# Designs tried in a protein design chat: VH-VL binders against o60147. Part 147

Target 1, 175 residues: o60147
Amino acid sequence: MLEKNKYLYIFRHIQTNQVLLSQGNVLKKTALFQLPYPLQKPVAPNGMRPAKLRKDHWVPLLKVEFPNESMFQSVFMQLLNYRKYRSVQPLTSDLLKLPIPVRRRKIMRQEVPNTIADLADILNKEKFPENSVRLQLSDKSDSEYADWPPSVQIDSEEIKLSRGFREKTTVDEAR

## First folded at step 6 (VH-VL)

Design pa32 (framework fv_patecibart)
Fold by ESMFold2-Fast, scan of step 6:
Structure pa32 (fold): chain C 175 residues (1-175), chain A 120 residues (1-120), chain B 107 residues (1-107)
Amino acid sequence: as target 1 above (175 residues)
Amino acid sequence: QVTLKESGPTLVKPTQTLTLTCTFSGFSLSTWGVGVAWIRQPPGKALEWLAHIYSDDDKRYYPALKNRLTITKDTSKNQVVLTMTNMDPVDTATYYCAHRDYYSEGFDYWGQGTLVTVSS
Amino acid sequence: EIVLTQSPDFQSVTPKEKVTITCRASQSIGYSIHWYQQKPDQYPKLLIKYASQSFSGVPSRFSGSGSGTDFTLTINSLEAEDAATYYCQQWDSYPLTFGQGTKVEIK
């Protein structure tokens, strides 16, 4: 019998705080289509969405370990649906009062707290066993964006920058 | 409802260029994340993905055919065009255009397909 | 490129029998697989997305399972209208690839 990982990998943009979900530890270009961008108004070049995937601009935000693949798949799909739903909702009156550049910055900045809150909401609605879901964050204070159910265990160790964004290096390259 | 329809020549001679047009309704290529793909199927054989175009004009091609394929779009006409150069009898196939699923590279709605025969 | 190998190539099945079709990927693809049904002289139709999620309007007798390299499409009780060729497709990496197809006929 071989052990299999049941992980959801979540990445954030180092400058904009935009979030991408991944089934694997390396981002693929197709992940860019998760980004919620309205087409109703023109946006400055490179303002609201990247022209291409720059893997050096995306760092780990959090890693979620599930006890089984069915649970991972359910939560992953629900998170994608939450992101789709958010992309088509009207902006709040508070945001509409702000100048466009400030509004854009605040909307993108909110993707991290929104994704964390959405994950917690999904896990609170699902009645999973106690301590069955493990979260490991790059910045443990990000766990404070939500109230977690008893099914969640937050790892005391933070994620260090890893080879998730880079090709595997061989011993021959190190020597 | 989403509909797609392929059009173009049904007979092509070896070495000629094939141009196929996909005309669609029920979605717009001005919508973020929307894409249209071309897939072909030789008689009695499996499906083969050829090319993709996205709303932002990002394009993807099957690597082995990349030098023969060009995909373009006209968002105002709701059309996507595929051009394939240097046609050979082995390129005889039914050619489909299809709508890309938002969260995956899967194809949720397909055109009826157009059979293109390559012969002298 | 990722090669998808389906098994069996062909099966002739009695109505109401359970049908199992497998798809094996040459490398791990997570859940990045879709299943299509193609009836004779018709265009393909999406049945299952993300390995196990039924597409809208698809009968409950169809189900998908698996992850990594091994995937299964199951028809719990075959109906006459299910005579078709079934294809798996991966979207883990470019180029997008399909399996060779499994043809299901009614006995």
Scores: ipSAE 0.007, ipTM 0.582, lowest interface PAE 8.9, mean pLDDT 81

Design pa33 (framework fv_patecibart)
Fold by ESMFold2-Fast, scan of step 6:
Structure pa33 (fold): chain C 175 residues (1-175), chain A 121 residues (1-121), chain B 107 residues (1-107)
Amino acid sequence: as target 1 above (175 residues)
Amino acid sequence: QVTLKESGPTLVKPTQTLTLTCTFSGFSLSTWGVGVAWIRQPPGKALEWLAHIYSDDDKRYYPALKNRLTITKDTSKNQVVLTMTNMDPVDTATYYCARTYDFESGYFDYWGQGTLVTVSS
Amino acid sequence: EIVLTQSPDFQSVTPKEKVTITCRASQSIGYSIHWYQQKPDQYPKLLIKYASQSFSGVPSRFSGSGSGTDFTLTINSLEAEDAATYYCQQWDSYPLTFGQGTKVEIK
């Protein structure tokens, strides 16, 4: 009996390191509207169907388990607001000195550390019970992008990229 | 509601510099990916793209006119300015500014009303 | 630069009839074509983006199709208010270019 809507699923693009937030363990095409730089033109060839989401190009970054749906909703909405806020900030003088293609790639690459830092900032500001929020990362070193509050427990098991956020099979669970 | 409006002189003498300002509302050039372009249309002729500026200050110019064109933005004032040097009677046209939603969109979703610039002695 | 050639240059059409305007690109541009409507003494308005996607608020009688080098704009049943010049525009590469325009008049 698993509860839906108490897990936040965060994905990253294998080439650009852009980040997508999801309420479910499978990305929906509408999530692509979160991207500051589109990966490709959004129109399908005949215009009658939505552009294809290349699910094999998106891998798990981290999974956050909240004790209830209200805490999940609060944190999820705040993360979306942080992303929106970042999109309207002036570019630094350092970035403005770079050629446009280099500048854009650098900005996209920063989405992973920025998302991790934003999540930690939100969790540090909220008063959640000790060990009530569980983080599971695909690469535990990503946790070093931030300082975590006592409410956060980082899972010793990493997310296996080969399975994405899919549930363990009966065989995997037997091990 | 998105609106754009061009302003500047309606009459320019040959060899002078034209400066046009696009003032807009309902969006900001601080929004990632948004851009503003200048497009002109000589009387009875087709549309001609001149220049484009994006939120990240990426600037593009029509190659044949690049040496005469400068596009700048003032994000705090919601303005984009086009400067065109060494005006000639053949530059007589209605000048439009128009918005692009995203870096790779390439379509102009909202346009200003246009301003007719006549180049004459 | 990519040259866009529209056909026909001019078309006079009876109300309620179907209008087809073509745009041919000098090289393949995928689906990177957009269509605009310009009424006399007015600014252009976006109708169709990326060959076939209708812009918000555009009447359903307008549709677009095509890929590569050949594109069409169709007005399924012409209304009096549709008298205008129609332009295609490409954004496959810089510089951005427009077709020469197709003028549609009501008989």
Scores: ipSAE 0.005, ipTM 0.506, lowest interface PAE 11.4, mean pLDDT 83

Design pa34 (framework fv_patecibart)
Fold by ESMFold2-Fast, scan of step 6:
Structure pa34 (fold): chain C 175 residues (1-175), chain A 120 residues (1-120), chain B 107 residues (1-107)
Amino acid sequence: as target 1 above (175 residues)
Amino acid sequence: QVTLKESGPTLVKPTQTLTLTCTFSGFSLSTWGVGVAWIRQPPGKALEWLAHIYSDDDKRYYPALKNRLTITKDTSKNQVVLTMTNMDPVDTATYYCAHSLEYYGDFDYWGQGTLVTVSS
Amino acid sequence: EIVLTQSPDFQSVTPKEKVTITCRASQSIGYSIHWYQQKPDQYPKLLIKYASQSFSGVPSRFSGSGSGTDFTLTINSLEAEDAATYYCQQWDSYPLTFGQGTKVEIK
């Protein structure tokens, strides 16, 4: 179905605060290639970066519903481009003097606020119709990382933790 | 301005080891998520990805060639080195190094390429 | 390994005509496809990233579309300088793979 491509899902890692983008409501193992630092030492003789996806370690951060696939595609790809831009920015001298593990931890902790700010910036640049984009968050206070345009309607209901993170069948569907 | 340039021998005998160096400017391999890849192209054939190295020294190799390939970096010299053992005439190709970001997987800047001929 | 199959292998086109090149993946790769242009004796140049995003400095006549398994590169009005071989490449999973290439010649 074309309809499946009108939702953007963003997940966060419960310990590191790293984020993963998905167009489906279950997180695929291949999404781990978005991570610049592997969460587990790669043990795959197969040449795959992640050893495995720990379904209990990733929770929904937010869900965005677009009125059509074209708007989803534009926003999703712009968001990927913003992530690329951030990854090539020079590190501050303060970060460079830190040991590598401490530096990585500080950078990773900023991914949630950065991703939310990037999403809002993209939506503010677009001329989408009023109330055409529905935003639902797991923690409503995360909406405060940015100013949202009139095109965005923030849902009063927060996302409930997916049972799929405890139930094998639901989480494994998109593997 | 990002630039990359390959250097190494242009002629290799069968069974010998090939060593190629990629020297770059305009980016650093100390930067989060930055990587350098090696890609080859036999004359008149398609592009073939060989190996990647990332800023955290994570390395990836084409599975069928893994036992023949070694990729290393010298961050202070802005260099990445590819070593390929037991060269065969079928390995005759133009070898490229290219900049990429781990998140995006696109090869946005390439070296000019160096033709390596394997013959007796 | 993900196999990318391009169509056609070869195309001879008159100037100002529209050119379409298709890339088909052996499994779904979302939007993880990039397009490159390679002129004779030159290195490949990135044209389109993530199915439809133009790379910096690329003429507006080039566009990309598609998702999942079927992707298209379009040249809206072919110029003489566009004679080249075009390659698609996926970044959904390792090993990274390229299509076999499509050669475009001016008639």
Scores: ipSAE 0.006, ipTM 0.557, lowest interface PAE 9.8, mean pLDDT 80

Design pa35 (framework fv_patecibart)
Fold by ESMFold2-Fast, scan of step 6:
Structure pa35 (fold): chain C 175 residues (1-175), chain A 120 residues (1-120), chain B 107 residues (1-107)
Amino acid sequence: as target 1 above (175 residues)
Amino acid sequence: QVTLKESGPTLVKPTQTLTLTCTFSGFSLSTWGVGVAWIRQPPGKALEWLAHIYSDDDKRYYPALKNRLTITKDTSKNQVVLTMTNMDPVDTATYYCARIPYDSEYFDYWGQGTLVTVSS
Amino acid sequence: EIVLTQSPDFQSVTPKEKVTITCRASQSIGYSIHWYQQKPDQYPKLLIKYASQSFSGVPSRFSGSGSGTDFTLTINSLEAEDAATYYCQQWDSYPLTFGQGTKVEIK
């Protein structure tokens, strides 16, 4: 019996473009620890509440199929490390001159390009066999945020992932 | 800095309802993503997760016991309450409450536990 | 539900010896495994989270490894204070489950 390949599921927020990484096709609450900023302005008096998981607000961005579980674990951990590294870097002087809400929106909008670039950087560093890593995107134009190594095969068909038991139509109507 | 302590009856008769209170300090359930869980351990047996509640009032219950369990919180008192109906001798166990740090998948600090014996 | 099987059930070990405890999941759970230490008549304490990350204040002799279905907790050099029952726990899916426990005693 062949060893099961591991999938990395990457989601984006419909309003903010913040990104969450997941080992499964349904997001768990623990994914929220990846976020440096709240998804909405805090309504509580203390003003420090992080984002609540609203599964209907997260849509598929990218699905990655790895040759084996070991390679999946390596890439997944490296992506988490890249995200942690970015979250603690000092902000540029240009960003610091912006009001906090404007600054946050600008930073959050960059998470999709940054995540794709980070994934490509990691895959370029690793010695994977040609066409062994399969990428399936919701919007294939997002692949243009990076240069991909020969190990990567981009699927001609865009992904169709379920968020819990609900279809995209409900989220699309809310837009 | 973080402490949790269980309180409630130590003896319960079959068919009665058990109510346990977890009182904690060093953190608040007004902090988003933080939770408190109840775990039990029958004498000489393994740990069993029962239920947990998050700061946003999201609740999860062990499926086979869901109809018997209710978990609630009082954020101002730093308390989480577990109610279990229709107690049976097989429910005899040490009951623990434990903290779930920010939307994590583990229990970082535990209470001392309270032994609840179910007998006639 | 995901079943976690620990091996061995019991070990009697000479001080300073290396102890290895395994935890096998009935299906792949990635790195979503955590290890707890429970000394006699005491509450459990977190040792290792996410298969390999040490919790604050845990002695360096404790380490964790593994992914998927097979996980290991290692005590490099057993001390008398390490006599305890060790439990693995998964949170890949509900319900949350624990292994049956491995009891470690001093010879």
Scores: ipSAE 0.000, ipTM 0.472, lowest interface PAE 15.0, mean pLDDT 80

Design pa36 (framework fv_patecibart)
Fold by ESMFold2-Fast, scan of step 6:
Structure pa36 (fold): chain C 175 residues (1-175), chain A 120 residues (1-120), chain B 107 residues (1-107)
Amino acid sequence: as target 1 above (175 residues)
Amino acid sequence: QVTLKESGPTLVKPTQTLTLTCTFSGFSLSTWGVGVAWIRQPPGKALEWLAHIYSDDDKRYYPALKNRLTITKDTSKNQVVLTMTNMDPVDTATYYCAHREYLDTGFDYWGQGTLVTVSS
Amino acid sequence: EIVLTQSPDFQSVTPKEKVTITCRASQSIGYSIHWYQQKPDQYPKLLIKYASQSFSGVPSRFSGSGSGTDFTLTINSLEAEDAATYYCQQWDSYPLTFGQGTKVEIK
């Protein structure tokens, strides 16, 4: 039996607000390569990529349930593409006027609103059936960063962010 | 300098399996997020993406050909191998390998290509 | 699968003239287009990535623009060495796809 995935998990860093996308409830080391690498000298780093994935530093931001694997893959790939496009744009003159540490914090903090806006943009572009995409957030107020299409059903129940929930989403390979 | 070079048979009979090797230098598949793709071009026709593999062993295949394609890597030898089963004359093409990254998705460096002719 | 349609298929252009090549996607793909140049009997070379960003070492006469479904590659003043087939490629979704190509020849 082949395992099928129709869930997209989006995680945020508890301190920096940086975002990682995952094809399951477990983050892989390679997810770190979604984060910007310093591309501009001497203004770098204009983003931060940790050397090691610390699973306990990341909490669920939202999860999306798609009707099938094909729709999941399409949206996941498009989100990665949006993130790459954003990472290679020249910094605005306003950002360049800021000290490097302040600039980094501003850029990182915007990843949550940007990712939510990008997700909504992709879903508005796609012609999915009404109420076919189920979206569950850890903080419902984050849904206000975007206007959602009729295809999206926002779950009234928030994701529980207790210690137990974070432990459940982390794979224990030493079982 | 990044370089890639394809190697393998130039002539294949119908129904046989094709095995192509991409040998590269200037980057490592031990570097997370680095990948190698295979792209082919039939004579006088457009480019067609076949498969790619990343350093973490994440593999993607062209859906219509996925049951015929296998991509593997040997990180210590700086090689990526593509295997394609049940070759047909329509598979006659120049086969390229190319460098690609998880977050830098352009095929920025290419091998010279190897022409594979499928005929009886 | 996303289909990319290029126009024109072929053009013969006088040196120093402006060349415009278009690429139309069957659905909206944001900025998810790369452009390649392939000279006769050579491998393709990356020219423009992410619709509008020049790859390193590419002459300034090459530029890209567009978003959504309509993309353009422009050669501002054609040089003899620019005779080649040009391809657009999308990376919005799998499978990755290329346009059919536009062949540019010098008169």
Scores: ipSAE 0.007, ipTM 0.514, lowest interface PAE 12.0, mean pLDDT 81

Design pa37 (framework fv_patecibart)
Fold by ESMFold2-Fast, scan of step 6:
Structure pa37 (fold): chain C 175 residues (1-175), chain A 119 residues (1-119), chain B 107 residues (1-107)
Amino acid sequence: as target 1 above (175 residues)
Amino acid sequence: QVTLKESGPTLVKPTQTLTLTCTFSGFSLSTWGVGVAWIRQPPGKALEWLAHIYSDDDKRYYPALKNRLTITKDTSKNQVVLTMTNMDPVDTATYYCARMYGEDYFDYWGQGTLVTVSS
Amino acid sequence: EIVLTQSPDFQSVTPKEKVTITCRASQSIGYSIHWYQQKPDQYPKLLIKYASQSFSGVPSRFSGSGSGTDFTLTINSLEAEDAATYYCQQWDSYPLTFGQGTKVEIK
């Protein structure tokens, strides 16, 4: 039997800064269901999702390697729940005063910092063994959005965008 | 500050149509993200969501009752109206209107009006 | 529809004791739970929104926790005024549904 999944991949949209989580290095179309309300259309009439996933618009933000699948599942589930929690929060009065397109851009711009902060918060609460979780980023400066626990080792190597990279990070239409 | 009050008949005969009006103050349905819902509670039983309407005219109905329910708003009068057709004794309940804000929580409620369905 | 099952149905508690009420969802709903208090012959009042966030003016003895399918409302030190029926409500999907309620009485 193949080794069970212990990697978490996080992707960002190059224009909107929206974030998608994946259990593999290939982004599947079903990941669109992760996008928060009220930003999701046409699946939610009062929200907004991209009409289609364009493979060239999503790039890796970071990947996390866990020592085992149990730790991966715990963190992945908690991160999905944090995202659902954020989608149901009431908007601030300042945001409500803005036109819908401007409001959406401001909310989407915060998804990268929010996701990184949520990941760090989960890892701080879980108290995994020292240096047991390996974090690799596409842009190391994104690690500055949070304070990381002793359990996290940040890889000195950034994620390399190879010639074949687009095929590995693009929407998988097969499943 | 925020108040809601239900009004309508307290006695309804089987097969008749029930019309309830919610009159509110302290907020407006011209404000984005605000709505008004109707929730009922049969004597001694749990709360049951029936329908709601948001300021952008987004309407939702409980699926099993959808064919019997109509919800409308009059933003200028601060009123939301629920109509329920073909009333049956099992529809006897206290009917509440409540404000919805943010993501579908009910933060302020009316006092409720008991509607008894009997011949 | 998402079914919410509360436990226990009824609890008689001495003053100052800790009360725990559980709400179980038929499927995972993230943090999409709100909690309400309904005193006898009164309308319901919002206590906790988004599983764990206290509504304005709610005493600090009330707290909520949980995620996914299992949610808990806790009253750390029961006061006489807390005798009421407590309801959970989900908004993860339509139709919006409530639990069957948990009645808390003072001994």
Scores: ipSAE 0.000, ipTM 0.468, lowest interface PAE 16.3, mean pLDDT 79

Design pa38 (framework fv_patecibart)
Fold by ESMFold2-Fast, scan of step 6:
Structure pa38 (fold): chain C 175 residues (1-175), chain A 120 residues (1-120), chain B 107 residues (1-107)
Amino acid sequence: as target 1 above (175 residues)
Amino acid sequence: QVTLKESGPTLVKPTQTLTLTCTFSGFSLSTWGVGVAWIRQPPGKALEWLAHIYSDDDKRYYPALKNRLTITKDTSKNQVVLTMTNMDPVDTATYYCAHIDYSYEGMDVWGQGTLVTVSS
Amino acid sequence: EIVLTQSPDFQSVTPKEKVTITCRASQSIGYSIHWYQQKPDQYPKLLIKYASQSFSGVPSRFSGSGSGTDFTLTINSLEAEDAATYYCQQWDSYPLTFGQGTKVEIK
């Protein structure tokens, strides 16, 4: 095996509270395509400028350490499935009554509580050993969005990122 | 729903430039996260990803061919154009364009393909 | 670049038999693999995404599994219309790469 990974990093956008999932402690530009609503809007008839990943606009929401890589991969894939399921559900009648910009902002603000609730739901249905999963939250109060199983240890210490995380995103030049 | 169609010359001489156009319907490149990829397949060989372009104009090219490839889009015409310079007989292949899904970079809907023969 | 190696290159199978195709990556790619079906003289069609998720409209006899470096596409009970070449594709890193393909034909 060349690569072992048992950590899940989740980031939130400082302005919109939209959420990005990462298998590592560095965000790649392609992670932006997880977002149902773009961070940039077309202001001209010609469309939008190319999006840039502003690493300084994304902060760690939480970090999860799993007992092994296979359990990490299972939970990570289930979270991706939950996000996809949410994105295709019909909007409630109360949301449909709101103007589009207000509606989108309200939906985006729910991504943090929804992601935390989804993570807890997945962990509750798995039969992980007691205290085997470490959950580190940037803000401990975010743990209150869900009920956690005995397998989870909650820790609210600073999440350490790789050297250069806040440096400019390197994107392959493709020509 | 979504359809794509390749067009361009079917015969190219060595050293010439190939220009292929992908015309599509059922989606728009003004929509965030959608894209068009170009893939080729030499006769009897495997699929080879060449390039793709997303709605935000993010472009990616196969590294060994990047100096020969240019991908552009015309959002108003629903077209993506691939240009490949200095064609060689080994570039003979069926060329496909495909809708690429931004969330997993999978090619979920493909055009019918166009065979480009490089000879003479 | 990430090299994907498929096994076997060719398989001739009796109808209703189980078919197993493997794809091995030169480095760990998590679940970042898709599977395609290409029938003779046709364009490829997406079958499985994220290693194990069926694409819309794909028959239930197709399933995918695996993670890391080893992935498997299974056809539980082969039908005549399944005669095709099958390709895996990774999206963990650029460039996007395909396996060499596995050709499945009916006995």
Scores: ipSAE 0.007, ipTM 0.526, lowest interface PAE 11.3, mean pLDDT 80

Design pa39 (framework fv_patecibart)
Fold by ESMFold2-Fast, scan of step 6:
Structure pa39 (fold): chain C 175 residues (1-175), chain A 119 residues (1-119), chain B 107 residues (1-107)
Amino acid sequence: as target 1 above (175 residues)
Amino acid sequence: QVTLKESGPTLVKPTQTLTLTCTFSGFSLSTWGVGVAWIRQPPGKALEWLAHIYSDDDKRYYPALKNRLTITKDTSKNQVVLTMTNMDPVDTATYYCARVHDYGEFDYWGQGTLVTVSS
Amino acid sequence: EIVLTQSPDFQSVTPKEKVTITCRASQSIGYSIHWYQQKPDQYPKLLIKYASQSFSGVPSRFSGSGSGTDFTLTINSLEAEDAATYYCQQWDSYPLTFGQGTKVEIK
């Protein structure tokens, strides 16, 4: 009851192109649980230490504004389900032939186009009202990874790219 | 030895489409972790990144030019092709292709080809 | 997009002098800078990657430093073959952008 959220922030890793979803403009360490095996590198070669969230390695990819919390919740949960589904698919024989570091870079590079395609697929499926969803991207060319439904309005203003958590957004909660 | 070489027309008329081919050797776009980029340089001006394509077919374009640019690859021929529509005299530049790695470094470059746009 | 501003635009330097080229980013980019050398009528060559790591075969007189918004390329003792235009490039975010270049000439 204290807090309503109608924004989805998607971050990308500047070095690996991996993607993390966030309900706010700040990534939390718990977001690392979104990274699927074998893409996760939580342990040192001889250690049991989990990977730390390095804030300066994550930048905004896109921001989605929904008209209300229920629409946000529906899309957010479906994106998490799409990511989970992708993480349990068997690797192709071609990928299995590659050394682990090369294989991981190949899979990681696909997370941005895959996430954008998944977002568009969910929005096409949900049939939200025309121009009810506002999409703002850091790089408008990323919008071309998918066909967007009439419910989506792509903002002419790009997100100012900065170190992950540097951009701050004040959200005016609905009454 | 890694080599890249640009080919295509050196003269283009306004409104025409430019097609440039980058032919490379010493690496493969079937081997992972690498891509090919196109960068241009107008006479006496700075370098401008246009587009790149990775071995997994991940494509990136300069946003202001995106609706004019198409990048494709033919892995079997070791070629990457850039197409740019509606050419204007302001697009006169030396066009380079270069190998790009994971963190956006351009480690080996072609010799460049000067494309002049004039009537 | 991230704007990179280099200083100076032009520098005429006596052989064996130290040359310092500065690259300033319009926002904090950590260590997300590469440096290139372009000799007259030639293609660019990678000198320094990830702000401070020398590329293969690059002479030890070249070094890079900096983080955040301010980066420097240093040529510790200028040689005649170093006459060139030097460019910084950021890889923090798309679009990839270059500085306007710094032209170094032998006096």
Scores: ipSAE 0.000, ipTM 0.454, lowest interface PAE 15.6, mean pLDDT 80

